# Ledger of designs, part 228: VH-VL binders against q9h9l3

Target 1, 176 residues: q9h9l3
Amino acid sequence: PRKMVAIDCEMVGTGPKGHVSSLARCSIVNYNGDVLYDEYILPPCHIVDYRTRWSGIRKQHMVNATPFKIARGQILKILTGKIVVGHAIHNDFKALQYFHPKSLTRDTSHIPPLNRKADCPENATMSLKHLTKKLLNRDIQVGKSGHSSVEDAQATMELYKLVEVEWEEHLARNPP

## First folded at step 13 (VH-VL)

Design ia16 (framework fv_fezakinumab)
Fold by ESMFold2-Fast, scan of step 13:
Structure ia16 (fold): chain C 176 residues (1-176), chain A 123 residues (1-123), chain B 111 residues (1-111)
Amino acid sequence: as target 1 above (176 residues)
Amino acid sequence: QVQLVQSGAEVKKPGASVKVSCKASGYTFTSYHMHWVRQAPGQGLEWVGWINPYTGDTFYAQKFRGRVTMTRDTSISTAYMELSRLRSDDTAVYYCARSGTYYYDSGPRFDPWGRGTLVTVSS
Amino acid sequence: QAVLTQPPSVSGAPGQRVTISCTGSSSDIGLGYDVHWYQQLPGTAPKLLIYDNSNRPSGVPDRFSGSKSGTSASLAITGLQAEDEADYYCQSYDSSLEGWVFGGGTQLTVL
């Protein structure tokens, strides 16, 4: 059996017009929702747009932030060989510049049974906030000060646990 | 049609540098990673590294770190690989090859490949 | 040495079945990374033959199939034809090296 973790990352805008998403915070929780990792991360390029409304990142968080290459090494040690759960997780992997095996990846934005439980079209991409409210009766990403990646990672794990048995059986019969 | 066109053969002396180009057409250049793979005469395939044309980020195989530099020019959809301090055992055909980027792209398979550029290092 | 292990050669007669193995380790195939296969005809660039363990690109006939189990993968060629004579390479991703790795290649001879 493989261990399971959930991840959520916050990105800031770098590059021309701030259109490149660069990792600025990463949170990882275990199956029970306990925090395994939560660090602010300093991008190697200058930050053009903090995207604070969504990311919660401010210039003050960069003062003692872990440099990207060091943080990436720490994060990959935690993710390697584990089932990794996330929401729209390809964005997190892209920001990490990381290739995780498809067979060990679970994306709560692309699990038809989860949408069905939420009374949503099974092939629609629903936000983490909507699924969490509908299925867990919990409000996340509240207010205008940015999101908590810890809160988001915890909600993501709890959402996956609602469909875990059904989805793991599906994947065993229909390997990606 | 998706196509990768590489520069012509090069002959270099030991200690020199070589820069190979790979011009992409028929797709959005910045939506895929570009890889470089070499093959010494009569030998197998060896991965050198990749570049993300959108960001300019690169990642090189440990063996080539400090000697290889990958760049791109998005205005002409061209990727470059420069290998410095050449040795005779760097003699090989150097291929560029396209891959998807991360989890939801085409996967990290290589398709298409350029036709290859023969680099000969001899005194 | 190549990181993934393939037999250096295999042979068969027209119409027969051949299988080419590709053995990795716990840091690549054994960790769950997909295996891709390439065909290289003499004097040409490699061409994608099988991707993500068992999928065929458009234009690749059903005679070619791939599978993966544990730390190993296999390429099967049925109904062997003279034009199948080529070198075959497996490829995966290795987490320890953080890069793509290839098998040493298998030369297929059609008798």
Scores: ipSAE 0.680, ipTM 0.875, lowest interface PAE 1.5, mean pLDDT 91

Design ia160 (framework fv_fezakinumab)
Fold by OpenDDE, second read of step 14:
Structure ia160 (fold): chain C 176 residues (1-176), chain A 123 residues (1-123), chain B 111 residues (1-111)
Amino acid sequence: as target 1 above (176 residues)
Amino acid sequence: QVQLVQSGAEVKKPGASVKVSCKASGYTFTSYYMHWVRQAPGQGLEWVGWINPYTGDTFYAQKFRGRVTMTRDTSISTAYMELSRLRSDDTAVYYCARSGTYYYDSGPRFDPWGRGTLVTVSS
Amino acid sequence: QAVLTQPPSVSGAPGQRVTISCTGSSSDIGLGYDVHWYQQLPGTAPKLLIYDNSNRPSGVPDRFSGSKSGTSASLAITGLQAEDEADYYCQSYDSSIEGWVFGGGTQLTVL
């Protein structure tokens, strides 16, 4: 069976008025929650908005940040061929300018059994924070210091593990 | 209506450079990748590379690295492909084509395509 | 350079069913990347015919269908019509080169 990893990225605002989301941190963990990758990443464009309260990214983090192209290469090497778990993962892939096979992608924001387990509407898009609290009884993304992509990636993996068997069976019967 | 309008046919000498343009309309230019694909006479499709119009980031097929340059002007929603050190086997119709920026939006399918620009390289 | 393999040509009579195969590798179709198909009428630009293995864009008749299994994909055309005479190309993404790859193309002749 293919190995499974979870990914979470933090983005900063670039471009006009900072409306463009650019990758500024990426964290990848394995099935057990061990950190495989965790780097601050320097966007190719000037950062207009660090979005610190959400991203946790500060100017000081960019001083020795890994250039985007280099980071992207490193990240893609880790992701290639693996089942990649994430929350609203399309945003991460977009920021990476990367395409992962749909059949190897697991988005915890779009898993009806997961929502059901959390007593949420199956068709609703629930936040990672909410699902983590409800199903893992753990608080993430607390305080004013912003998110921890490592923490979020670990939470995402743990959430998926709750429904892994059921969902994988579903996907096997209903391939994309 | 989404459209990709390409510049006209070009005739070049070996060793010269050619720059083909592709003007996009009917959609947000910076929200989609722009690809370039060429087709030699009587041959198949060959992917040249792509550009992210928002960031300007590019990725070229290995065959063209060092010889191709893709750029864009967001103010006029136009993508450019410049190929230098032209040789006879560069004679082809060059297409621009749009694709999505992530899998769950438009994905990597190419739609639509420009009508193509014939580039002829002859001594 | 990575390429997908297609038969150079296929033919069929009007009303018949024809299939065009597209064989990839473990780094593209075999890795799980979706396959897209394009139709290119003589003297025209390619047009998206099938996307994500089996989906039809608006305006594409349901007599066109796509499938994928393992390292290969297939385009099926039922009720073959004269206007179907064209070149057909499969496409996928190859992770080994981090780029898109096309099949060599298949010329479909309607007899």
Scores: ipSAE 0.780, ipTM 0.910, lowest interface PAE 0.7, mean pLDDT 94
Fold by ESMFold2-Fast, scan of step 13:
Structure ia160 (fold): chain C 176 residues (1-176), chain A 123 residues (1-123), chain B 111 residues (1-111)
Amino acid sequence: as target 1 above (176 residues)
Amino acid sequence: QVQLVQSGAEVKKPGASVKVSCKASGYTFTSYYMHWVRQAPGQGLEWVGWINPYTGDTFYAQKFRGRVTMTRDTSISTAYMELSRLRSDDTAVYYCARSGTYYYDSGPRFDPWGRGTLVTVSS
Amino acid sequence: QAVLTQPPSVSGAPGQRVTISCTGSSSDIGLGYDVHWYQQLPGTAPKLLIYDNSNRPSGVPDRFSGSKSGTSASLAITGLQAEDEADYYCQSYDSSIEGWVFGGGTQLTVL
């Protein structure tokens, strides 16, 4: 009975031509979809590109944002020892500079049974938006003003719950 | 072929600084972390820290904070480790080693390793 | 601290099986972090032998196998050969220090 949470992060562009992805928001929800954490985060480097179309981050969100070092500490305290669910979660962990155990990580972009339920090739990487529409009949990431990391984390948890029993049994028989 | 080529042996006096280089080839330099690991004569392996060549971000083991600096030059695919205020017990072979950045980038296992650079600190 | 514990030495005759243990704590192996094993032949750099608990890189014979249970991991070498004489190191990640940790190393002597 390990506790389970879902995470989704928003990144902004830093570094040369804004090519580096730096953490600017993180949302964490529990198994039932209740918000455990949702903060705007101030990168330690100058923001070159807010990527607002996707991130929903604007300059105003940075004014009282939690500094990266402090936010990271808070986030890791929530994630440590828990099963963490995400979509393309390696990007979130990279932005957090965090190494979560592979055995406690669930990536809904790389779960063959989930793709199978969506009538997609088992080894294809499907977007969160596509899987959520196909399997939950719900439209997320609607409009052009940026994504809600809370909405994305909630959708990710619900998608995982569709295959949880089957996938946990698979992992128990085939430890990662 | 993927390989890491390190600079040659160094002899330093206590209190000096040493800068060791590690030139990468055969892969995209910025897609993997570079680690530094040392081994004193007849002793085990000790992790020093890592650098992300893409961002320049670094993380150092507590023991080395304040004395170690890791940098890189992406134009020549080379990583550097500088250790300052050298003591006799810093005498060791210093290895660079590549790792994936996270879960899907070969994970945090160290492969390949450079051949090592012997740093001798003596009076 | 969360230093991984290995026996300092192990020995066996050609053809025998030897096992090298690696014991961690609740902040590393016990927290679910994978264990990797490295072989270091005399005068050479370490070489990846086993990764993610039980996987072999290309070129590593199946005589080498790894396993993990609870807070510990083991490296098994079957059909022991003279060229297996080397130092073996386990490695994992420790959450409390946020860094990579190695075992103290095990010297394998083939008699």
Scores: ipSAE 0.738, ipTM 0.887, lowest interface PAE 1.1, mean pLDDT 91

Design ia161 (framework fv_fezakinumab)
Fold by ESMFold2-Fast, scan of step 13:
Structure ia161 (fold): chain C 176 residues (1-176), chain A 123 residues (1-123), chain B 111 residues (1-111)
Amino acid sequence: as target 1 above (176 residues)
Amino acid sequence: QVQLVQSGAEVKKPGASVKVSCKASGYTFTSYYMHWVRQAPGQGLEWVGWINPYTGDTFYAQKFRGRVTMTRDTSISTAYMELSRLRSDDTAVYYCARSGTYYYDSGPRFDPWGRGTLVTVSS
Amino acid sequence: QAVLTQPPSVSGAPGQRVTISCTGSSSDIGLGYDVHWYQQLPGTAPKLLIYDNSNRPSGVPDRFSGSKSGTSASLAITGLQAEDEADYYCQSYDSSWEGWVFGGGTQLTVL
């Protein structure tokens, strides 16, 4: 059996008009929700827009932040060979410039049984906040001070656990 | 119709630089990664690196780091690969190829490919 | 040297079946990364033949099929035809190299 972790990243805006998303924080939790990694990360490019309302990132978090290249190496060492759970996880992998094997990737925004349990259309892309409220009766991402990537990673793992047995069986019968 | 049109053949002296272009049409240029792959005469395929046209982010194979630079111009849907300090063993056909960004998009398979640009490095 | 290992050549007669192997390691195919196959006719660019281990793009006949097991993948061609003479390359992603890797290529000769 492969070990399983959940990841959530926060991005800030870099590049022209701050339209480029650059990694600024990453949280990784284990199967039980214990934190394995949680660091602020310094992008190699100038930060134009902290996107604080969503990211929770402020200038002071950058003072002792781990440089991108070093943080990426640490993160990839944790992810390699493991089943990685995330929500809209392609955004996290893109920010990491990382390609995780499809067979070891679980995206809670693209699991039809999870949407079905939430009384949502199977092929709709539902937000983490909506699924967590519907299925776990818990409010996350509350207020306007930004999201907690630890909270989001923990919620994501708990959501996956609701469908884990059913979905792993499905994937064994229908390999990606 | 999706097309990748590459610049014409180049002949360069050792120590020079070459810049190859790849003009995309028939799809949203910024929604796919662009890869560069080379093939020396009579040899196999060798991956050089990729660029994300949306962000400008690049990733290069270890062998080419320090000598290759990939860029793009979104206003004309064109990707570029520049290889510096050319040696005779850089003689190859250089291909651009499109891929999806990650597995549950269109996936990281290379489709389509440009026709290739022959770069000859000789004195 | 290629990261993925393919036989340098295979041959068969018209109508026969040939199989081309692609052997990787625990850092690529063995780690769960998908395998893609490309066909390269003389003087042309490679063309996607099989993707994600076993899927065919539009326009590729079902005579071509792919499979994957452990650290290896295989391309099978049934009902071999003269126009199948080409070089065939497997491709995957390798975590140690942090990039796409190709097999050395297999030249198919139709006898």
Scores: ipSAE 0.704, ipTM 0.879, lowest interface PAE 1.2, mean pLDDT 91

Design ia162 (framework fv_fezakinumab)
Fold by OpenDDE, second read of step 14:
Structure ia162 (fold): chain C 176 residues (1-176), chain A 123 residues (1-123), chain B 111 residues (1-111)
Amino acid sequence: as target 1 above (176 residues)
Amino acid sequence: QVQLVQSGAEVKKPGASVKVSCKASGYTFTSYYMHWVRQAPGQGLEWVGWINPYTGDTFYAQKFRGRVTMTRDTSISTAYMELSRLRSDDTAVYYCARSGTYYYDSGPRFDPWGRGTLVTVSS
Amino acid sequence: QAVLTQPPSVSGAPGQRVTISCTGSSSDIGLGYDVHWYQQLPGTAPKLLIYDNSNRPSGVPDRFSGSKSGTSASLAITGLQAEDEADYYCQSYDSSLQGWVFGGGTQLTVL
């Protein structure tokens, strides 16, 4: 069996009007929730909007942030060959400008058994915050200080573990 | 209709530089990656690199790092590939090709392709 | 310099079935990355023929099919026609190179 990790990224706004989502923090945890990676990342272009309310990113975090391409290399080294769990994970991979094998990707925002367990419509896209509260009785992303990507990655992994057996069996019968 | 229109053939001497253009139309230029692939006469396809037209970020194959520069002008939906310090073995047809930004956006498959630009390097 | 391995040539008579193999490694196809196929007619640019192992773009006839297993992929052409004479390339992503890779190409001759 392959090793499993969970990833969560925070993005800031760059480009015209800050509409470009650029990677500014990435956190990766293992199956047990241990942090394998947690770094602030410096985008290659000027930050227009820190999106602090959501991202938790502030200007001071960019002072010693890891340049994007260096961070990308470090992150990809960790992800390669692993089953990667994330919530709406396509956003993380897009920000990384990276392609992970579909067969090794687990998106908790698109797992019908997980939604069913949370008494949500199976084909609906539910937030990580909602699922975490409903299934883990835990509050994440609280306050106005922004998200914690480590906390979010840990929550994502714990959510997946609730349906891991069932979902892995399903995927084995229905490979992407 | 999605189209990629490339610049015309080039003849260069060894040590010179060449800049090939690829003008995109029929789709949102900044929503897809642009790849460059070359093919030497009678040989196979070789991936050179890609650019994110939205951000300008580039990623090159190791073989071309230090010699290739990919850029774009979003105002005219045009991508550029410049190859410097040309050698005879750089003689090839250079193609631009579009791909998605992730699997939900057409994925990493290349479609469509430009018609190619022949670059001949000879003394 | 091609990372994926293809037979240099295959041939068949009209109406026959031919297969083109594409062999990768544990860092590309074997890692789980999908395989795409391209057809290149003489004097033209490559054209997407199969994507994500087995899907056909619009306009590609169903006599073209793709499959993937383990570290290898295969392109099958049934009911071979004269217009199928072309070069065929497989493509995937190599995690070790962090880039896209092509097969060496296969020249298909229709007898």
Scores: ipSAE 0.879, ipTM 0.934, lowest interface PAE 0.6, mean pLDDT 95
Fold by ESMFold2-Fast, scan of step 13:
Structure ia162 (fold): chain C 176 residues (1-176), chain A 123 residues (1-123), chain B 111 residues (1-111)
Amino acid sequence: as target 1 above (176 residues)
Amino acid sequence: QVQLVQSGAEVKKPGASVKVSCKASGYTFTSYYMHWVRQAPGQGLEWVGWINPYTGDTFYAQKFRGRVTMTRDTSISTAYMELSRLRSDDTAVYYCARSGTYYYDSGPRFDPWGRGTLVTVSS
Amino acid sequence: QAVLTQPPSVSGAPGQRVTISCTGSSSDIGLGYDVHWYQQLPGTAPKLLIYDNSNRPSGVPDRFSGSKSGTSASLAITGLQAEDEADYYCQSYDSSLQGWVFGGGTQLTVL
């Protein structure tokens, strides 16, 4: 079968009033949760808001960070041809300026069986933190130091694995 | 209703630049990418590039890099494509077309299209 | 030259069925990217006819259908009508070019 990876990115605020989300870290894990990629990434634009309480990114992380253009090339080499799992993954792809095939994309924020297992409305968009606590009995994104994109990518893969057989069968019968 | 209204026909000499506009209405301008596609007389469609109106980020097809610049003005919901150092083989109808960025926003298909702007490059 | 390959022309009589092929490679359709189809009537802009391989926008008759297999896609038009006379273009995304690519276009002639 095609290899599967999970991705999670951290974004900082750039542009007017820091409202633009620019890529500042990316983590990619394999099916077993082993880290394939984890780098801080230097945005091409001035950082207005580090969003540290969510991103975990500070000014020191930008020292020796990989420039966006280089990091993007490295990341796309890992993602190309693979099934890519993420949570609200459109935000990650947008930050990467990347179009991954829809048929190879799995968004854990939009998988009705996963919500059903969590006793949530099937069409609701539930947070990664909520689904991970409810279904894996694990607390992620804890404290004020910001999120770990490695932790988030690992949790996302584990969540997908709970519904993988059911969802892949659904997609085979109902191609996206 | 969603509409893309383009500027009128242009006639330019070789070596000049042309700037075509595309004014959007009926939707949130910054929520969709804007693409530019050209079509030489009697020929097929050729993708030129896209702009993200929210960020101003652009991506151009390799053939046009160094000659094309895409910009936008969010205050008037208008996208622009400027092509410089024009050659006779740049004679074409230039279309703007909207796409989504992901599944939730109509995906990356091109809908709607502007009616096109004929750019004629002649000596 | 176009990145996706289409026949330059197809023809049929009213009421007949025609199919238009679109052939890509391992970097576009073969990599899993969706195929979209556009109809261009003479003197007009292209109009979205089929999206994501087989879906019809509102207002497109069910006479038009799309399919995709491997590195290729196909547009089928049944119950051919005179007003179907147009140029038809397939479109996908190519990972090696990192951009949208079109077929060369197929001119449909209705007798």
Scores: ipSAE 0.738, ipTM 0.889, lowest interface PAE 1.1, mean pLDDT 91

Design ia163 (framework fv_fezakinumab)
Fold by OpenDDE, second read of step 14:
Structure ia163 (fold): chain C 176 residues (1-176), chain A 123 residues (1-123), chain B 111 residues (1-111)
Amino acid sequence: as target 1 above (176 residues)
Amino acid sequence: QVQLVQSGAEVKKPGASVKVSCKASGYTFTSYYMHWVRQAPGQGLEWVGWINPYTGDTFYAQKFRGRVTMTRDTSISTAYMELSRLRSDDTAVYYCARSGTYYYDSGPRFDPWGRGTLVTVSS
Amino acid sequence: QAVLTQPPSVSGAPGQRVTISCTGSSSDIGLGYDVHWYQQLPGTAPKLLIYDNSNRPSGVPDRFSGSKSGTSASLAITGLQAEDEADYYCQSYDSSLEAWVFGGGTQLTVL
């Protein structure tokens, strides 16, 4: 069986008036929730909006941040060959300018059995915060300090584990 | 239902200015960017610029810098695009279109669109 | 003038499959920016058809699909119907221009 990791990224605003989302932090955890990677990342372009309210990123975090190209290389080494779990993970891959094979990707925002377990419509897109509260009875993304990518990655992995057996069987019968 | 209602057709002479309005309804006006895209007769789509209705910040395509001004009135959820020093090649249907951000549950996709405002520039 | 390249026209008979290509560069699609597709029926405003490369908004039939690879994207229409006759535009973001960019548009004719 392939090793499984969960990923969560935080983005800041670059480009025209901060409209472009650029990677500023990435966290990766293993199946047990152990942190494999957690780094602040320096975008290649000037940061216009730190989006601190949501991202938790502040200017001081960028002082010793890992340059994007270096960080991307490090992250890709970790992800290569693994099943990657994330929530709305397309956004993370976009920020990384990397796209993992679909057959090795698990997006907890698009798993009908997970929504069903949470008494949500199967085809609806539910937030990580909502699913975590409903299924794990845990509050994440609380306060005004922004998100914790480590916390979010861990929550994502735990949510997936609730439906792992059922969903892996489904995927085996219905490959993407 | 989310709707964007634009002002009526305009006929202008070269060198004049035109101001097109776009009234938004069915959503929180200040939570989404408002874009302007134009389409010359029989031609493709061309992005003009966007405005952040919350802050009033704007960003224009390089081609239109110095001639275009985007504004908004939050009290009536209306965005405006003014284009000055009009030329014949400015003749087009001008569309307003909404987009979101990463943190607003929508990306830089345009949805919905207004029905467009035809601006004709002729001597 | 368009930054993204599309074929000017494609055609197909009812029930057939057609594809529309959208070719970008290393500064837009190739850099990882998402591609969106719009359908413009004659005399109407564009309508969002596909977003984030392959997602369908509510109300869009599943016979419409999108994909992206490398510096290019593609829109596929299966089971072609008469009402599909329209112009189709791809859209992305160009980091070099710092602008949203469109393809030149493709006119789809249903024979």
Scores: ipSAE 0.024, ipTM 0.678, lowest interface PAE 4.0, mean pLDDT 91
Fold by ESMFold2-Fast, scan of step 13:
Structure ia163 (fold): chain C 176 residues (1-176), chain A 123 residues (1-123), chain B 111 residues (1-111)
Amino acid sequence: as target 1 above (176 residues)
Amino acid sequence: QVQLVQSGAEVKKPGASVKVSCKASGYTFTSYYMHWVRQAPGQGLEWVGWINPYTGDTFYAQKFRGRVTMTRDTSISTAYMELSRLRSDDTAVYYCARSGTYYYDSGPRFDPWGRGTLVTVSS
Amino acid sequence: QAVLTQPPSVSGAPGQRVTISCTGSSSDIGLGYDVHWYQQLPGTAPKLLIYDNSNRPSGVPDRFSGSKSGTSASLAITGLQAEDEADYYCQSYDSSLEAWVFGGGTQLTVL
């Protein structure tokens, strides 16, 4: 059996007008929600916009932050060969400049049974905050001081567990 | 109609640089990655690298790092690949090819391909 | 050297079935990455023939099919026709190289 992990990343704005999303924090948890990785990451480009309201990243977090190239290597070693769960996970993979196998990727923003359990349209893209509140009766991303990528990764794993048996059976019958 | 139109054949001397262009039409240029693949005469396909036209981010095969530079101009939907310090064994047809950036946006398969640009390196 | 292994040539007569193998390793096909197949007619650019192991783009006849098992993939061509004479390349992604990788190509000769 393949091990399963969940990932969530925080991005800051770099490039012209801060419109490019660059990796600034990554959290990875195991099946039980235990933290395997949680580091602040220093982008190779100048940070124009910390996006602190959403990212929770501040200038002080960049002190002793792991450089992008090193952090990326560490993260990819953890993800390689595992089933990786995330929410809108394509954004995390793009920030990592990483291609994970489709057959080993689980995106909780695109699992029809999960939306169905939340009384949402099957093909809609629902936020992690909404699904977590509806299905787990838990408030995440609370306040104005930014999100916790650890909290988001843990919530994402718990959401996937609600549909794991059904969805794995579906994928076995309908390989991606 | 999705189309990739490449620049014409080039003949270069060893040590020179070549810059090949690939003009995209029929789709949103910034929504797909652009790849470069080469093929030496009578040989197989070899991946060179990709560019994300939206961000300008690039990723190159290890063999070409330090010699290849990929850029784009979004105002004319054109991608460029520049290869420097040319050697005779860089003689090849250079193709551009489009891919999706993730599984639900057409995935990372290469479709379509440009017709190729023959680059001949000889003295 | 090509990263994925294909036979250099395969041949058949019209109406026959041929199969082209593509063998990878634990860092590419064996790790779960999908396999794509390209057809290259003489003097032309490669054309996508099969994607994500077994799917056909619009316009590709159903006599072309793909499969994947373990560290290997196969392209099957049934009802072989003269127009199928071409080079065929498999492609995947290799995690250790962080690169798209191709097979060495298989030249199909229709007798």
Scores: ipSAE 0.754, ipTM 0.893, lowest interface PAE 1.1, mean pLDDT 91

